# Ledger of designs, part 1: VH-VL binders against q8ixk2r445to577

No score or structure here was measured in a lab: all are predicted.

Target 1, 133 residues: q8ixk2r445to577
Amino acid sequence: FFGMLQNKGLTDYCFDYNPPDENQIVGHQVILYLCHGMGQNQFFEYTSQKEIRYNTHQPEGCIAVEAGMDTLIMHLCEETAPENQKFILQEDGSLFHEQSKKCVQAARKESSDSFVPLLRDCTNSDHQKWFFK
Structure headers, positions and changes below count from the first letter of each chain, unless a header shows other numbers; Kabat numbers aren't used for antibody chains.
F, E and O stand for the ipSAE by ESMFold2-Fast, ESMFold2 and OpenDDE, each averaged over both directions (binder to target, target to binder). V2 = 0.75 x the mean of E and O + 0.25 x the DockQ between their complexes.
[cut] marks letters that were taken out.

## First folded at step 1 (VH-VL)

Design z07
Fold by ESMFold2, look of step 6:
Structure z07 (fold): chain C 133 residues (1-133), chain A 120 residues (1-120), chain B 107 residues (1-107)
Amino acid sequence: as target 1 above (133 residues)
Amino acid sequence: QVQLVQSGAEVKKPGASVKVSCKASGYTFTSYWMHWVRQAPGQGLEWMGYINPSGGSTKYNEKFKGKATMTSDTSASTAYMELSSLRSDDTAVYYCARGGYSYGWYFDYWGQGTTVTVSS
Amino acid sequence: DIVMTQSPSTLSASVGDRVTITCKASQSISSYVAWYQQKPGKAPKLLISDASNLETGVPSRFSGSGSGTEFTLTISSLQPDDFATYFCQQSYSTPYTFGQGTKLEIK
């Protein structure tokens, strides 16, 4: 799949990646932003290796979760997907992170009006359901 | 098996240029950044910059801007670094090193080094 | 630029000793530190990534710790093969920088 990765519960919000340095896309957090499809910040590919790739720019990035963290961070993709970059998009719409055994949830960032995807214990909440559009 | 093989030692006179090659094998060349690191005789390690072989974008340590030019040939899985206007203080071993799965995360594989000697 | 300061500059120890090398960063860098071993005439070899992650094939007598500004490399039972120079390196921001090195001499 390729397109905008949208949250069911947080209506009209999509994965968004806007690194402050266009020449170094690694190490910044993925956020949620109103879906607009303009520019290239909201287009991702879900691959056969279970990666979520940011591949509309070079170098290609893959979403990862660093050890002990609950935030989704951009790493460079590798030829064989490392375990921390593997996500299973389930038939019920849940987005499962294999290494941590947790699900991606849309959440409000503390003390702000901004939203981010975070790892949480898996539930049946619509905030943990995602689809490509 | 990942391997980086560099071109052989060079002896140059001041004012000349040198181009060092770094041939990669055992992995997808365009999926990893290639860094260059120098080591002057009896000295520590100094990061010079990197090239992303996918698209050719570069970043240089400010100290080496205008001195070093980093390029790559994706069809040959080879990275290059050219040093211009050589001076005696450019005498060093120059290494290519593969960045891990993120930019400069860690240098997990290194070439054997290329000794560049600049003398009159 | 982030300055990485290693101590000691030279360390002499006996086979079987526990050895600790320290690296101090000029600002907080989370856990973005690697450690390398370099033997004379050879390229550096990555030992530890992300402050504490032991690289595949590195003996378990090597370990790393630290977060923020202070990081350590420990060799729990020194072996003759461990005679080398050791470098820390920060990967937090460019320009990436190395410590000045610690020469480990085994007597």
Scores: ipSAE 0.007, ipTM 0.532, lowest interface PAE 14.5, mean pLDDT 86
Fold by ESMFold2-Fast, scan of step 4:
Structure z07 (fold): chain C 133 residues (1-133), chain A 120 residues (1-120), chain B 107 residues (1-107)
Amino acid sequence: as target 1 above (133 residues)
Amino acid sequence: QVQLVQSGAEVKKPGASVKVSCKASGYTFTSYWMHWVRQAPGQGLEWMGYINPSGGSTKYNEKFKGKATMTSDTSASTAYMELSSLRSDDTAVYYCARGGYSYGWYFDYWGQGTTVTVSS
Amino acid sequence: DIVMTQSPSTLSASVGDRVTITCKASQSISSYVAWYQQKPGKAPKLLISDASNLETGVPSRFSGSGSGTEFTLTISSLQPDDFATYFCQQSYSTPYTFGQGTKLEIK
């Protein structure tokens, strides 16, 4: 699948990656932003290796979660996807992070008016359901 | 500073339609979803649905599909909720409420309510 | 639909009392609960979001707790202004639903 990755509970908000520096596009947090339908920073690819790839702006990035963290950050893709870069997009829309055994949840970023995807204990909540459009 | 001001009380005959307005001020209208909640006389609160003013997408409680229509006018910072084919059991106070979001929805500011009475 | 059941339906108490209102969900809903206060003829007012987050401007005598299926709203030292109807609400999945309400009356 590929396209804009949207949340069922926080409707019309999409995975968004807008790196502040074109020459350093890895290491920054993935956010949620109002879906604009123009691809670009909101265009992601879900691969057969269970990666969520950002290839709109080179070099190609893969979403990861560092050990002990709950935020999604952009890393470089590897020839063999490491466990921290593997997400299972289930038929019910859950996005399960294999290494942590947690699910991706839409949430408000503390002390701000912005939204982010982050890891939380898995539930069948609409706020943990995702789909490509 | 945030205020939601609703239109005045309405008395309608069965079969008529009614359109309730909710004018927002004190914040960026398109940055928050507008929910609608009703309360029948002596009853509890019932969620009807919401509209995203940025784009106009809606989500309805199945119970109100085909009965309620939610719209918004971004230039006027106003949300609307129209009820069609009114019956006596549509008599209620209708509230608009701004959707705050943390991990899920909560309603942080409410309009004063619009009483809709359906009687012959 | 997720059913939210509040207990008690009515509660009589005196100023200075500690009161607790319980809300039970028909299935596990994590912490997706908000609490509202409603006085006669007025719109509801948000007290608590995400089960335990106190809304700005709400007195510290109000607190919320719980996760999963059982949630509580506690008023540690009841004041005259607190006599009202209280509602819990889940936002775990649509349709979002409210408890039937607990009316807090002066004894």
Scores: ipSAE 0.441, ipTM 0.839, lowest interface PAE 2.6, mean pLDDT 90
Fold by OpenDDE, look of step 6:
Structure z07 (fold): chain C 133 residues (1-133), chain A 120 residues (1-120), chain B 107 residues (1-107)
Amino acid sequence: as target 1 above (133 residues)
Amino acid sequence: QVQLVQSGAEVKKPGASVKVSCKASGYTFTSYWMHWVRQAPGQGLEWMGYINPSGGSTKYNEKFKGKATMTSDTSASTAYMELSSLRSDDTAVYYCARGGYSYGWYFDYWGQGTTVTVSS
Amino acid sequence: DIVMTQSPSTLSASVGDRVTITCKASQSISSYVAWYQQKPGKAPKLLISDASNLETGVPSRFSGSGSGTEFTLTISSLQPDDFATYFCQQSYSTPYTFGQGTKLEIK
């Protein structure tokens, strides 16, 4: 699967990554933004290694969750996907993070008008359902 | 302060259409979803749908698909809802409500409501 | 659709009374519940979001609790201004749905 990764509950919002430096793409948080399909900042790929890959830049980035955190951060992809970069996109649209045993949920960033994907306990909420478009 | 001011009461014949307006002020109009909720006389609240003023995308309750059409004008900070093919059971107070969002949608500010009466 | 069932439909109480209104969801909805107050001829007013978060300006006598399928709104000591109709709402999934309401009237 590839393209825009869109949330069902937060209608027409997609995964979005726009690093301050296009030559240094790792270390920043993945956010949610209105799906516009323009540019490369909303293009992601779900790979056979269970990665959510940001491959519009070289070297390629992969979404990871650092220990003790609930935010999605861009890391470099590795030849063998590390455990903290493995996600299961299920048929019902839930996006499950294997290492944390939590699901990715659309949420409003605290004290902000911005939206971000956060790890939360898994539910059947539309806000935890994602689809490639 | 946040304010939502709706258009005045409407009296319509069956089969007619009506368009209700909701003017927002006191906040950035494009930063929040605008929801619509109706309340029939003596009854509860029904969520009709919402519009994202930023992109114009909408989500409707299936019950109101084909009945309600939501639009917005960012330059006027105004949301609109048009009801078509009006019937007597469309008689209700219609509210616009700003969507607050944390882990889901709730409605933190409401318009004063617009009464739509459908009678032959 | 998720059904929100409030109880009781009508409640008579006196000033100073402790009042509890219950809302039951047809399925587990975590803490995705909001509570509203509505007075005759007026729009609903948000009291509580996310099951227990009291909104700014709402008196501390109001509180919300619950998770999963059962939720409660409590008024610790009724004031004259509190007689109104109250609604719960789930924000768990679309279509968003409300309880049928609880009319709190003076005894």
Scores: ipSAE 0.015, ipTM 0.663, lowest interface PAE 7.0, mean pLDDT 92

## First folded at step 15 (VH-VL)

Design x05
Fold by OpenDDE, look of step 16:
Structure x05 (fold): chain C 133 residues (1-133), chain A 120 residues (1-120), chain B 107 residues (1-107)
Amino acid sequence: as target 1 above (133 residues)
Amino acid sequence: QVQLVESGGTLVQPGGSLRLSCAASGFTFSKYWMTWVRQAPGKGLEWVANIKQDGSEKYYVDSVRGRFTISRDNAKNSLFLQMNSLRPEDTAVYFCAREGYGSLYYFDYWGQGTLVTVSS
Amino acid sequence: QSVLTQPPSVSVAPGKTARITCGGDNIGWKYVHWYQQKPGQAPILVVYYDSDRPSGIPERFSGSNSGNTATLTISRVEAGDEADYYCQVWDRSSDHVFGGGTKVTVL
């Protein structure tokens, strides 16, 4: 699966990654933004290694969850996907993070009404449903 | 350090043409969206046009569509704005700006601008 | 078509806090960016993604965005903060949109 990763509940919002520096493409938070299909910042790939890969840049980035955090941060992809980079995109649209045993939910960013994907306890909410478009 | 230097601004008559240039340095030019923003004397900022890294996408504010053409030469680290059928309301300082890496959303570096005056 | 509304001017005493608002219909659902511009100079990005701060920008500059209003807050205002400030968003239908700008005067 590849393309824009769009949320079902938060209509018209997609995964978005915009590192501020060409020389530092990792270490920043993945956000949600209006789906537009332009540029490179909304193109992701779900791989056989259960990675969500940002492969429009070299070196390639993979979404990771750092210990004790609920945000999605871009790390470098590795030959063997580390446990904190493994996600299961289930048939019902839920995006499950294996290590934390939590689901990715569209949520509001702190100090703003803008949106980010956050790890939350798994529910049947459409805000935890995702699909590639 | 990132540097953007505009040139080409001058006095032209209504209906005339002008080509602006922007010389970029201090970063990998071909990896960024680039944009033109203008500011009429004593007025606010107005987005004019932007262009994708490979030039395959170009977008314009409605008031200049059909008259202005944005382009770039990545080999020369240069951004251009071809302005035709100029009008007095096009009078402004024209800024070259870099858009955030991989984004279409904000402008993280700006040039000092070049003044275009359209007057009879 | 997005329209961003800013107050024309804000006056603040040195050491006090200046707040510059940017109004827009459901602007809280979009990311807002802020620029500082001094006379005869190029604009400088001071806040992006509502509340993120570029390297080199003092912590005195902060941003928030909720409902129909985004706010740039400048704490412990200095004389050097006197400038025009512009908010900006990106919209699918309108592309880049700037507010009208706010002149901040340090008394």
Scores: ipSAE 0.199, ipTM 0.782, lowest interface PAE 2.8, mean pLDDT 91
Fold by ESMFold2, look of step 16:
Structure x05 (fold): chain C 133 residues (1-133), chain A 120 residues (1-120), chain B 107 residues (1-107)
Amino acid sequence: as target 1 above (133 residues)
Amino acid sequence: QVQLVESGGTLVQPGGSLRLSCAASGFTFSKYWMTWVRQAPGKGLEWVANIKQDGSEKYYVDSVRGRFTISRDNAKNSLFLQMNSLRPEDTAVYFCAREGYGSLYYFDYWGQGTLVTVSS
Amino acid sequence: QSVLTQPPSVSVAPGKTARITCGGDNIGWKYVHWYQQKPGQAPILVVYYDSDRPSGIPERFSGSNSGNTATLTISRVEAGDEADYYCQVWDRSSDHVFGGGTKVTVL
């Protein structure tokens, strides 16, 4: 799949990635923002290796979750997808992170109304359901 | 080291035309949306226009739509603002600014500005 | 569309905390960015995405955004922080909106 990765429960919100500059693609957090399709920041590819790639830039970024963390962080893609970069987009729309056994959920940041994708215990919440547009 | 240098600001009569230029260096110009922001003397900041990386999308504040044209030349790392039918209220310092990489949400680097005065 | 309301001025003693507000309907659903502008100079970005800091901006600059109010907080204010501060959002129709600006005076 390729396009904007949208949340079902948080209507009209998409994965969004905005690194500081063209030389600092890695190490920054993926956020959620209103879907608009402008610029490069909301287009992702879900690959046969179960990666979520930010490939509108070279070198390509792949979403990862570092051990013990719940935030989605951009890493460089590798020839063979590392375990922490594998997400299973299931038929019910859930986005499951195999290594952590958690699901990606649209959530508010603690001190603001900003939204981010975070790992949480899997539920059937629409805030844990995702689809490509 | 990112640099943005504006030029072309001068005194012009109402109804006249003027073309502003912005020379960019220190980054891959074609990878960024670019913008113009203006500031009337003693006043706040006002966004004027922006342009997509490949020039295919352009947006304008209502007060300048139809009179101003933003453009870019990626081969020359240059941003332009063609200003026609100038009015006294267009008097301002005009800043060239770079939008964040791959996004259009904020302005991470700004030029020094060039002053446009519209007066008889 | 959006109108962002800032107080015209804030006075703060050196070493104290300045809080600059930016009001807008449901501004908490948007990411807010903040710029510092000293007299005769171009603005510089001091906070983006509500609370992130560009490289080179001191940790004493911080931001928050919820409900109808975003706030830029400057802890341990120094004389060099005296400047105008602008909030800014981008809306879905590609318009960038700035607040009216707040002059911070360090007494």
Scores: ipSAE 0.370, ipTM 0.815, lowest interface PAE 3.8, mean pLDDT 89

## First folded at step 16 (VH-VL)

Design y03
Fold by ESMFold2, look of step 17:
Parts: structure tokens; sequence; C-alpha cells
Structure y03 (fold): chain C 133 residues (1-133), chain A 120 residues (1-120), chain B 107 residues (1-107)
């Protein structure tokens, strides 16, 4: 799949990536913002290796969660997907992080009205349901 | 080092035309949306127009739509603003600005501006 | 285009804190960016995405955004902070919108 990764519960919000420049695309947090499709910053690919790739940039970035963390950050993709970069998009729309056994949820950022994707215990909440547009 | 250098600002009569240029260096020009922002003397900033990385999408503030045309030449790292049917209210310093990497939310680098004066 | 409302001016003593507001309907659901402009110069970005700082901007520049108000805060104000400050958003119903600007005077 390739496109804008949208949240079902937080209507019209998409994964959105905003590194400082073309030479600093690693280590920054993925956010959520209103879907618009006008910049490459809202386009991601879900691969057969269960990666969520930021592939409008070379070298490609892969979304990861570091052990003990709940935030989604950008790493460089590897030839074989590391466990912390594997996400299972389930039939019910849940986005399951295999290593942590948690689901990606649209959540309000601390001290802000802005939104970010965070790992949380899996539930049936529509805020944990995602689809490509 | 990112640099943006505007040129072409001058005195022109109402109804006249003028073309502004912006020379870009220090970054991969074709990977960024580019923008013109203007500032009338003693007044605030006003966004004028922007253009997508490949030039395929262009957006304008209502007051200039149909009169101004933004364009870019990625081979020459250049941004342009063709200004037709100029009016006294178009008098301003015109800034060239770069938008964020692969996004269009804010302006991280600005040129020093070029003054356009529309007067009899 | 919708407007963003800023106070025309703010006066602050050196070493004190300046707070510059930017008002807009539900602005807390948008990312707000802030620019500093000194006389005769181009603007520079000082805060983006409500509260992030570009490289080279000191930590005494901070931002917040919730409800109908975004705020740029400059702590321990120095004479060199005297400038005009603009807020800006991007809105999918209109392209880019700047506030009217706030002149910060350091007395």
Amino acid sequence: as target 1 above (133 residues)
Amino acid sequence: QVQLVESGGTLVQPGGSLRLSCAASGFTFSKYWMTWVRQAPGKGLEWVANIKQDGSEKYYVDSVRGRFTISRDNAKNSLFLQMNSLRPEDTAVYFCAREGYQSLYYFDYWGQGTLVTVSS
Amino acid sequence: QSVLTQPPSVSVAPGKTARITCGGDNIGWKYVHWYQQKPGQAPILVVYYDSDRPSGIPERFSGSNSGNTATLTISRVEAGDEADYYCQVWDRSSDHVFGGGTKVTVL
C-alpha cells in the first residue's frame, strides 16, 4: 500500500513527517496532521516486510519504536526489517507493533492540542484503526 | 548555506508589468515548495503565492489571482513572479522564501527582498 | 483568507518576559509558526510547529498553542529582541495566513 495513512476515529488526520531538512531525516517523531496530500510528507508505503516506509526520500526511512518507548520515530530502513520496525495492519484496521505487542493510537500530544501516533494497549477504539487513502 | 537573492524590483506605473527573480543556492531547490511574501511599507507580511516542487501546482492570494504568475526553473535554481496589471496597493518589498522540506507549512529561509513601487 | 489577531505592540523591560499572542478560531488545532523581523531585515523563523526551535534560536524563545490562542514567550528579554513578531498558519481552506504583527519594544 502507498498513500496517506489515515485514522478512523480522528477523522481527516494522517501520518505526517517533518524533518528539519533533507540531511536530517533520522530520529524525529512522526506526527498527525489534517490530510491534504499536497506535500510528500504525508505519503508512506506499507511493505511486504511489514514496514511503514517514508520512501519519497532516498535513502528511505522506516518508522520504528525503540524498546521501552511509545513514540514513533524515523530510522533508516535495513535490508531485513528489524523487529522494532515491524507493524501488522490487521483486518480490523488496527496497526499492531509486533515487538511491543501494542497498537498505534491517535493521541493528543502533551501540553498541546496537536496529535501524534503513540503505542498503547490494544483496544477496539476507532482511534486505533487506520487505513490508506 | 541556504541563500535566496531576489532581483527585479523597481518603480513602475499603474497598469504596468514587472518580473521578479529569486536565485537559490545551498539546497536541493527542486525538493522544496517556494513562496513569495510581500510587505507594504510600514505594514505586515502578506503571503502572495507559492509553487509546488515540480511547478505543477500554484496558489495565489485572491488580490493577485489572474494578474500574477509564479513560476520556477529547477535547472537554474530560480523562482519567478510575473506581475501584470500592477496597482498602487501592490507596492511592497517582495521576499522569496523556502518552505519546509517536502511540506508547505512554514518558511524557514528568506531572501532580503526587492522593492516594487507602483506609482505615477 | 481568515485573519490572525495580534496585539499591535508589547513593551517589556530587559530581563523580563514578553508574551505575544496570536488569536484565531480553534488555532490550537493548527500548527503555529513565529517569525522575528528587525528593521530593514528579512524575517527569520524563531518557532515552528507551536513550540519547536530552529537551530541557533536560544531556549528563552518558547511557544504554546491551545484553544483560540497561540503564544510566543521570550524570557530574559535582551535589547536585541526588539523587533516585529508575526504568527503564521497554513489552512487547507486558505493557503498561508500571517497575523498583523506585534512590535516588541525593550525599554
Scores: ipSAE 0.581, ipTM 0.873, lowest interface PAE 2.2, mean pLDDT 91
Fold by OpenDDE, look of step 16:
Structure y03 (fold): chain C 133 residues (1-133), chain A 120 residues (1-120), chain B 107 residues (1-107)
Amino acid sequence: as target 1 above (133 residues)
Amino acid sequence: QVQLVESGGTLVQPGGSLRLSCAASGFTFSKYWMTWVRQAPGKGLEWVANIKQDGSEKYYVDSVRGRFTISRDNAKNSLFLQMNSLRPEDTAVYFCAREGYQSLYYFDYWGQGTLVTVSS
Amino acid sequence: QSVLTQPPSVSVAPGKTARITCGGDNIGWKYVHWYQQKPGQAPILVVYYDSDRPSGIPERFSGSNSGNTATLTISRVEAGDEADYYCQVWDRSSDHVFGGGTKVTVL
């Protein structure tokens, strides 16, 4: 699967990554932004290694969850996907993070009405359902 | 350090044409969206046009569509704005700006601008 | 299509806090960016994605965005902070949109 990763509950919002440095694409948080279909900052790929790849730069970035965190941070992809980069995109649209045993939810950014994907306890909420478009 | 230097602004008559240039340095030009923003004398900022890294996508504010053409030469680290059928309301300082890395959202670096005056 | 409304001017005494608002319908659902522009100079990005600061921008500059109002806050205002400030968003239908700008005067 590849393309824009769009949330079902938070309509018209997609995964979005915009690193400020052209030479350092890792270490920043993945956000949600209006799906626009422009550029490459909303292009992601779900791989056979259960990675969510930011496939616009070499070396490629993979979404990871750091210990003790609930945010999605961009790391470098590795030959063998590390445990903190493994996600299961279920048939029902839920995006499950294996290591934390939590689901990716569209959530409000702290102190803002803007939005970010966060790890939360798994529910049947449409805000935890995602699809590639 | 990132630098953007605009040139080409001058006095032209209504209906005339003008081509602006922006010379970029200090970064990999071909990796960024580039944009033109203008500011009429004593007025606020107005987005004019932007262009994708490879030039395959171009977007314009409604008031200039059909008259202005944005383009770029990545080999020369240059951004251009071809302005045709100029109107007095096009009078402004035209800024070249870099959009955030692979971003369409904000402008992280700006040039000093070049003044375009359209008057009889 | 999208309209961003800023107060024309804000006056603040040195050492005090200036707050510049940017109003828009459900602007809290968008990311707002802020620029500082001094006379005869290029604009400078001071806040992006509501509250993030570019490298080199003092912590005195902060941003928030909720509901129908985004706010740029300048704490411990200095004489050098006197400038025009613009908010900006991106919209799918109207592309980039700037507010009208706010003149901040340091008294």
Scores: ipSAE 0.237, ipTM 0.790, lowest interface PAE 2.3, mean pLDDT 91

## First folded at step 17 (VH-VL)

Design k04
Fold by ESMFold2, look of step 19:
Structure k04 (fold): chain C 133 residues (1-133), chain A 120 residues (1-120), chain B 107 residues (1-107)
Amino acid sequence: as target 1 above (133 residues)
Amino acid sequence: QVQLVESGGTLVQPGGSLRLSCAASGFTFSKYWMTWVRQAPGKGLEWVANINQDGSEKYYVDSVRGRFTISRDNAKNSLFLQMNSLRPEDTAVYFCAREGYQSLYYFDYWGQGTLVTVSS
Amino acid sequence: QSVLTQPPSVSVAPGKTARITCGGDNIGWKYVHWYQQKPGQAPILVVYYDSDRPSGIPERFSGSNSGNTATLTISRVEAGDEADYYCQVWDRSYDHVFGGGTKVTVL
C-alpha cells in the first residue's frame, strides 16, 4: 500500500512527518495532522516486510519504536526489517507492533492539543484503527 | 549556510510593474516550497504567495491574485515575483522565505528583504 | 483563514519571564509557529509545531498551544530578546495567517 495513513476515530487525521531538513530525517517523531495530500510529508508505503516507509525521501526512512518507548520515531530502513520496525495492519484496521505487543493509537501530545501516534494496550477503539487512502 | 538574497525592489508608479528575484544557496532548492512574505512600513507580516517544488502549484493571497505571479527556475536556484498593476498598498519590504522540508507549514529561513515603493 | 490575535505589546524586566499569546478559534487543533523580528532585520523562526525549537534557538524559548490560545514563553529574558514576535498558522485552504505581532520591551 502507498498513500496517506488515516485514523478512523480521529477523522481526517493522517500520519505526518516533518524532519528539520533533507539531511536530518532520522530520529524525529511521527505526528498526526489534518489530511491534505499536499507536499510529500503525508505519504507512506506499507511493505511486504511490514514496514511503514517514508519513501518520498532517499535514503528511505522506516518507522520504528525504540526499546521502552511508546513513540514512533524515524529510522533508516534496512535490507531485512528489524523487529522494532514491524507493524501488522490487521483486517479490522488495528496497527499492531509485534515487538511490544501493542497497538498504534491516535493520542494527544504532552505539551499541546496536537495528536501523535503512540503505542497503547490494544483495544477495539476506533482511535486504534487505520487505513490507507 | 542557507542564504536567500532578494533583489529588484525600487520606486515605481501606481499601475506599474516590477519583477523581484531571490537567489538561493546552501540547500537543494528544488526540494522546497518557496514563499514571498511582505511587510508594509511599520506594519506586520503578510503572506503573499508560495510555489511548490516543480512550480506546478501556486497560491496567492486574495489581494494580489490576478496581479502577481510567482515562479521559479530550479536550474538557477531562483525564485521570482512578477508584480503587475501595482498599487500604493503594495508598498512593503518583500521577503523571500523557505518553507519546511517536503511541507508548506512554516518558514525556516528568510532573506533580508527588498523594498518596493509604489508612489507617484 | 482564521484571524490570529496578539497583544500589541508586553513589557518585561531583565531576567523575568515574558509570555506572548496568540488567540484564534480552535487554534489548539493547528500547529503554531513563532518568529522573532528585530528592527531593520528579517524574521527568524524561534518555535515551530507549537513547541519545537530550530537548531541554535536557546531552550529558554518555549511554546504551548491548547484550546483557543497558543503561548510563546521566553524565560530569563535578556536585552537582546527585545523584538517583535509573530505567531503563524497554515490553513488547509492553502493560506498562511500571521498574528498582528507583539512588541516585547525589556525594561
Scores: ipSAE 0.580, ipTM 0.871, lowest interface PAE 2.2, mean pLDDT 91
Fold by OpenDDE, look of step 19:
Structure k04 (fold): chain C 133 residues (1-133), chain A 120 residues (1-120), chain B 107 residues (1-107)
Amino acid sequence: as target 1 above (133 residues)
Amino acid sequence: QVQLVESGGTLVQPGGSLRLSCAASGFTFSKYWMTWVRQAPGKGLEWVANINQDGSEKYYVDSVRGRFTISRDNAKNSLFLQMNSLRPEDTAVYFCAREGYQSLYYFDYWGQGTLVTVSS
Amino acid sequence: QSVLTQPPSVSVAPGKTARITCGGDNIGWKYVHWYQQKPGQAPILVVYYDSDRPSGIPERFSGSNSGNTATLTISRVEAGDEADYYCQVWDRSYDHVFGGGTKVTVL
């Protein structure tokens, strides 16, 4: 699966990554932004290694969850996907993070009008449903 | 400004029926989930039911399932709660509340409530 | 079904800080919302998404959530802050769950 990763509940919002430096793509948080399909900042791929890869120049970036965190951060992809980079995209649209046993939920950014994907307990919320478009 | 005004609360005998109404204004009613929350005298808040924008989804607390029906009329900016087979434990102030837009299940505006008393 | 536990009452002197806790298993992985209710009045949302504040709610009201405890903090407490406070979450059973409520008394 590849393309824009769009949320069902938070209508018209997609995974978005826009690093300040195209040559230094790691270490920043993945956010949600209105789906526009322009450029590479909204293009992601779900791989057979259970990675969510960011479409960029080499080296490739993969979404990771750091220890003790509930945010999605861009790391470098590895030959063997580390545990903190493994996600299960279910048929029902839920996006499950294996290591934390939490689901990715569209959420409001603290003290902001912006939105971000955060790890939360898995629910039946459409805000935890995702699809590639 | 956002306003929610409940009506219909009255005294009713056990086994009776009652229909509550909530009149909404100050916002685009059809874009929001709406909910009923009740509060027994001297007790805490209890969620009762909610309904999505077009009424295609309805959810209830277990204790009222099969007896209560939530509905809405978007043309009239109105929310309803049909209560059948009422019991004394249903006695409460019933609040109409709006769920936040594109929210994660919070209630950003509440009415002043209407009192339902079920007693013989 | 989730259970949220609040202390029945909290007393605080004017100008001091009140802290109201809401306990629940792994509540830190849920969004917690807080409501203020004064006698004979409708509840008012004072904190949502753990720590966000609605327009019109003073900065004296703040929220945090981690582990098994969410906390509503009211700094520089005023007489007008005397009220019942409820925490709330949504669970996978499609229920909105409220805490039992905490009566805040300003001494």
Scores: ipSAE 0.016, ipTM 0.632, lowest interface PAE 8.5, mean pLDDT 90

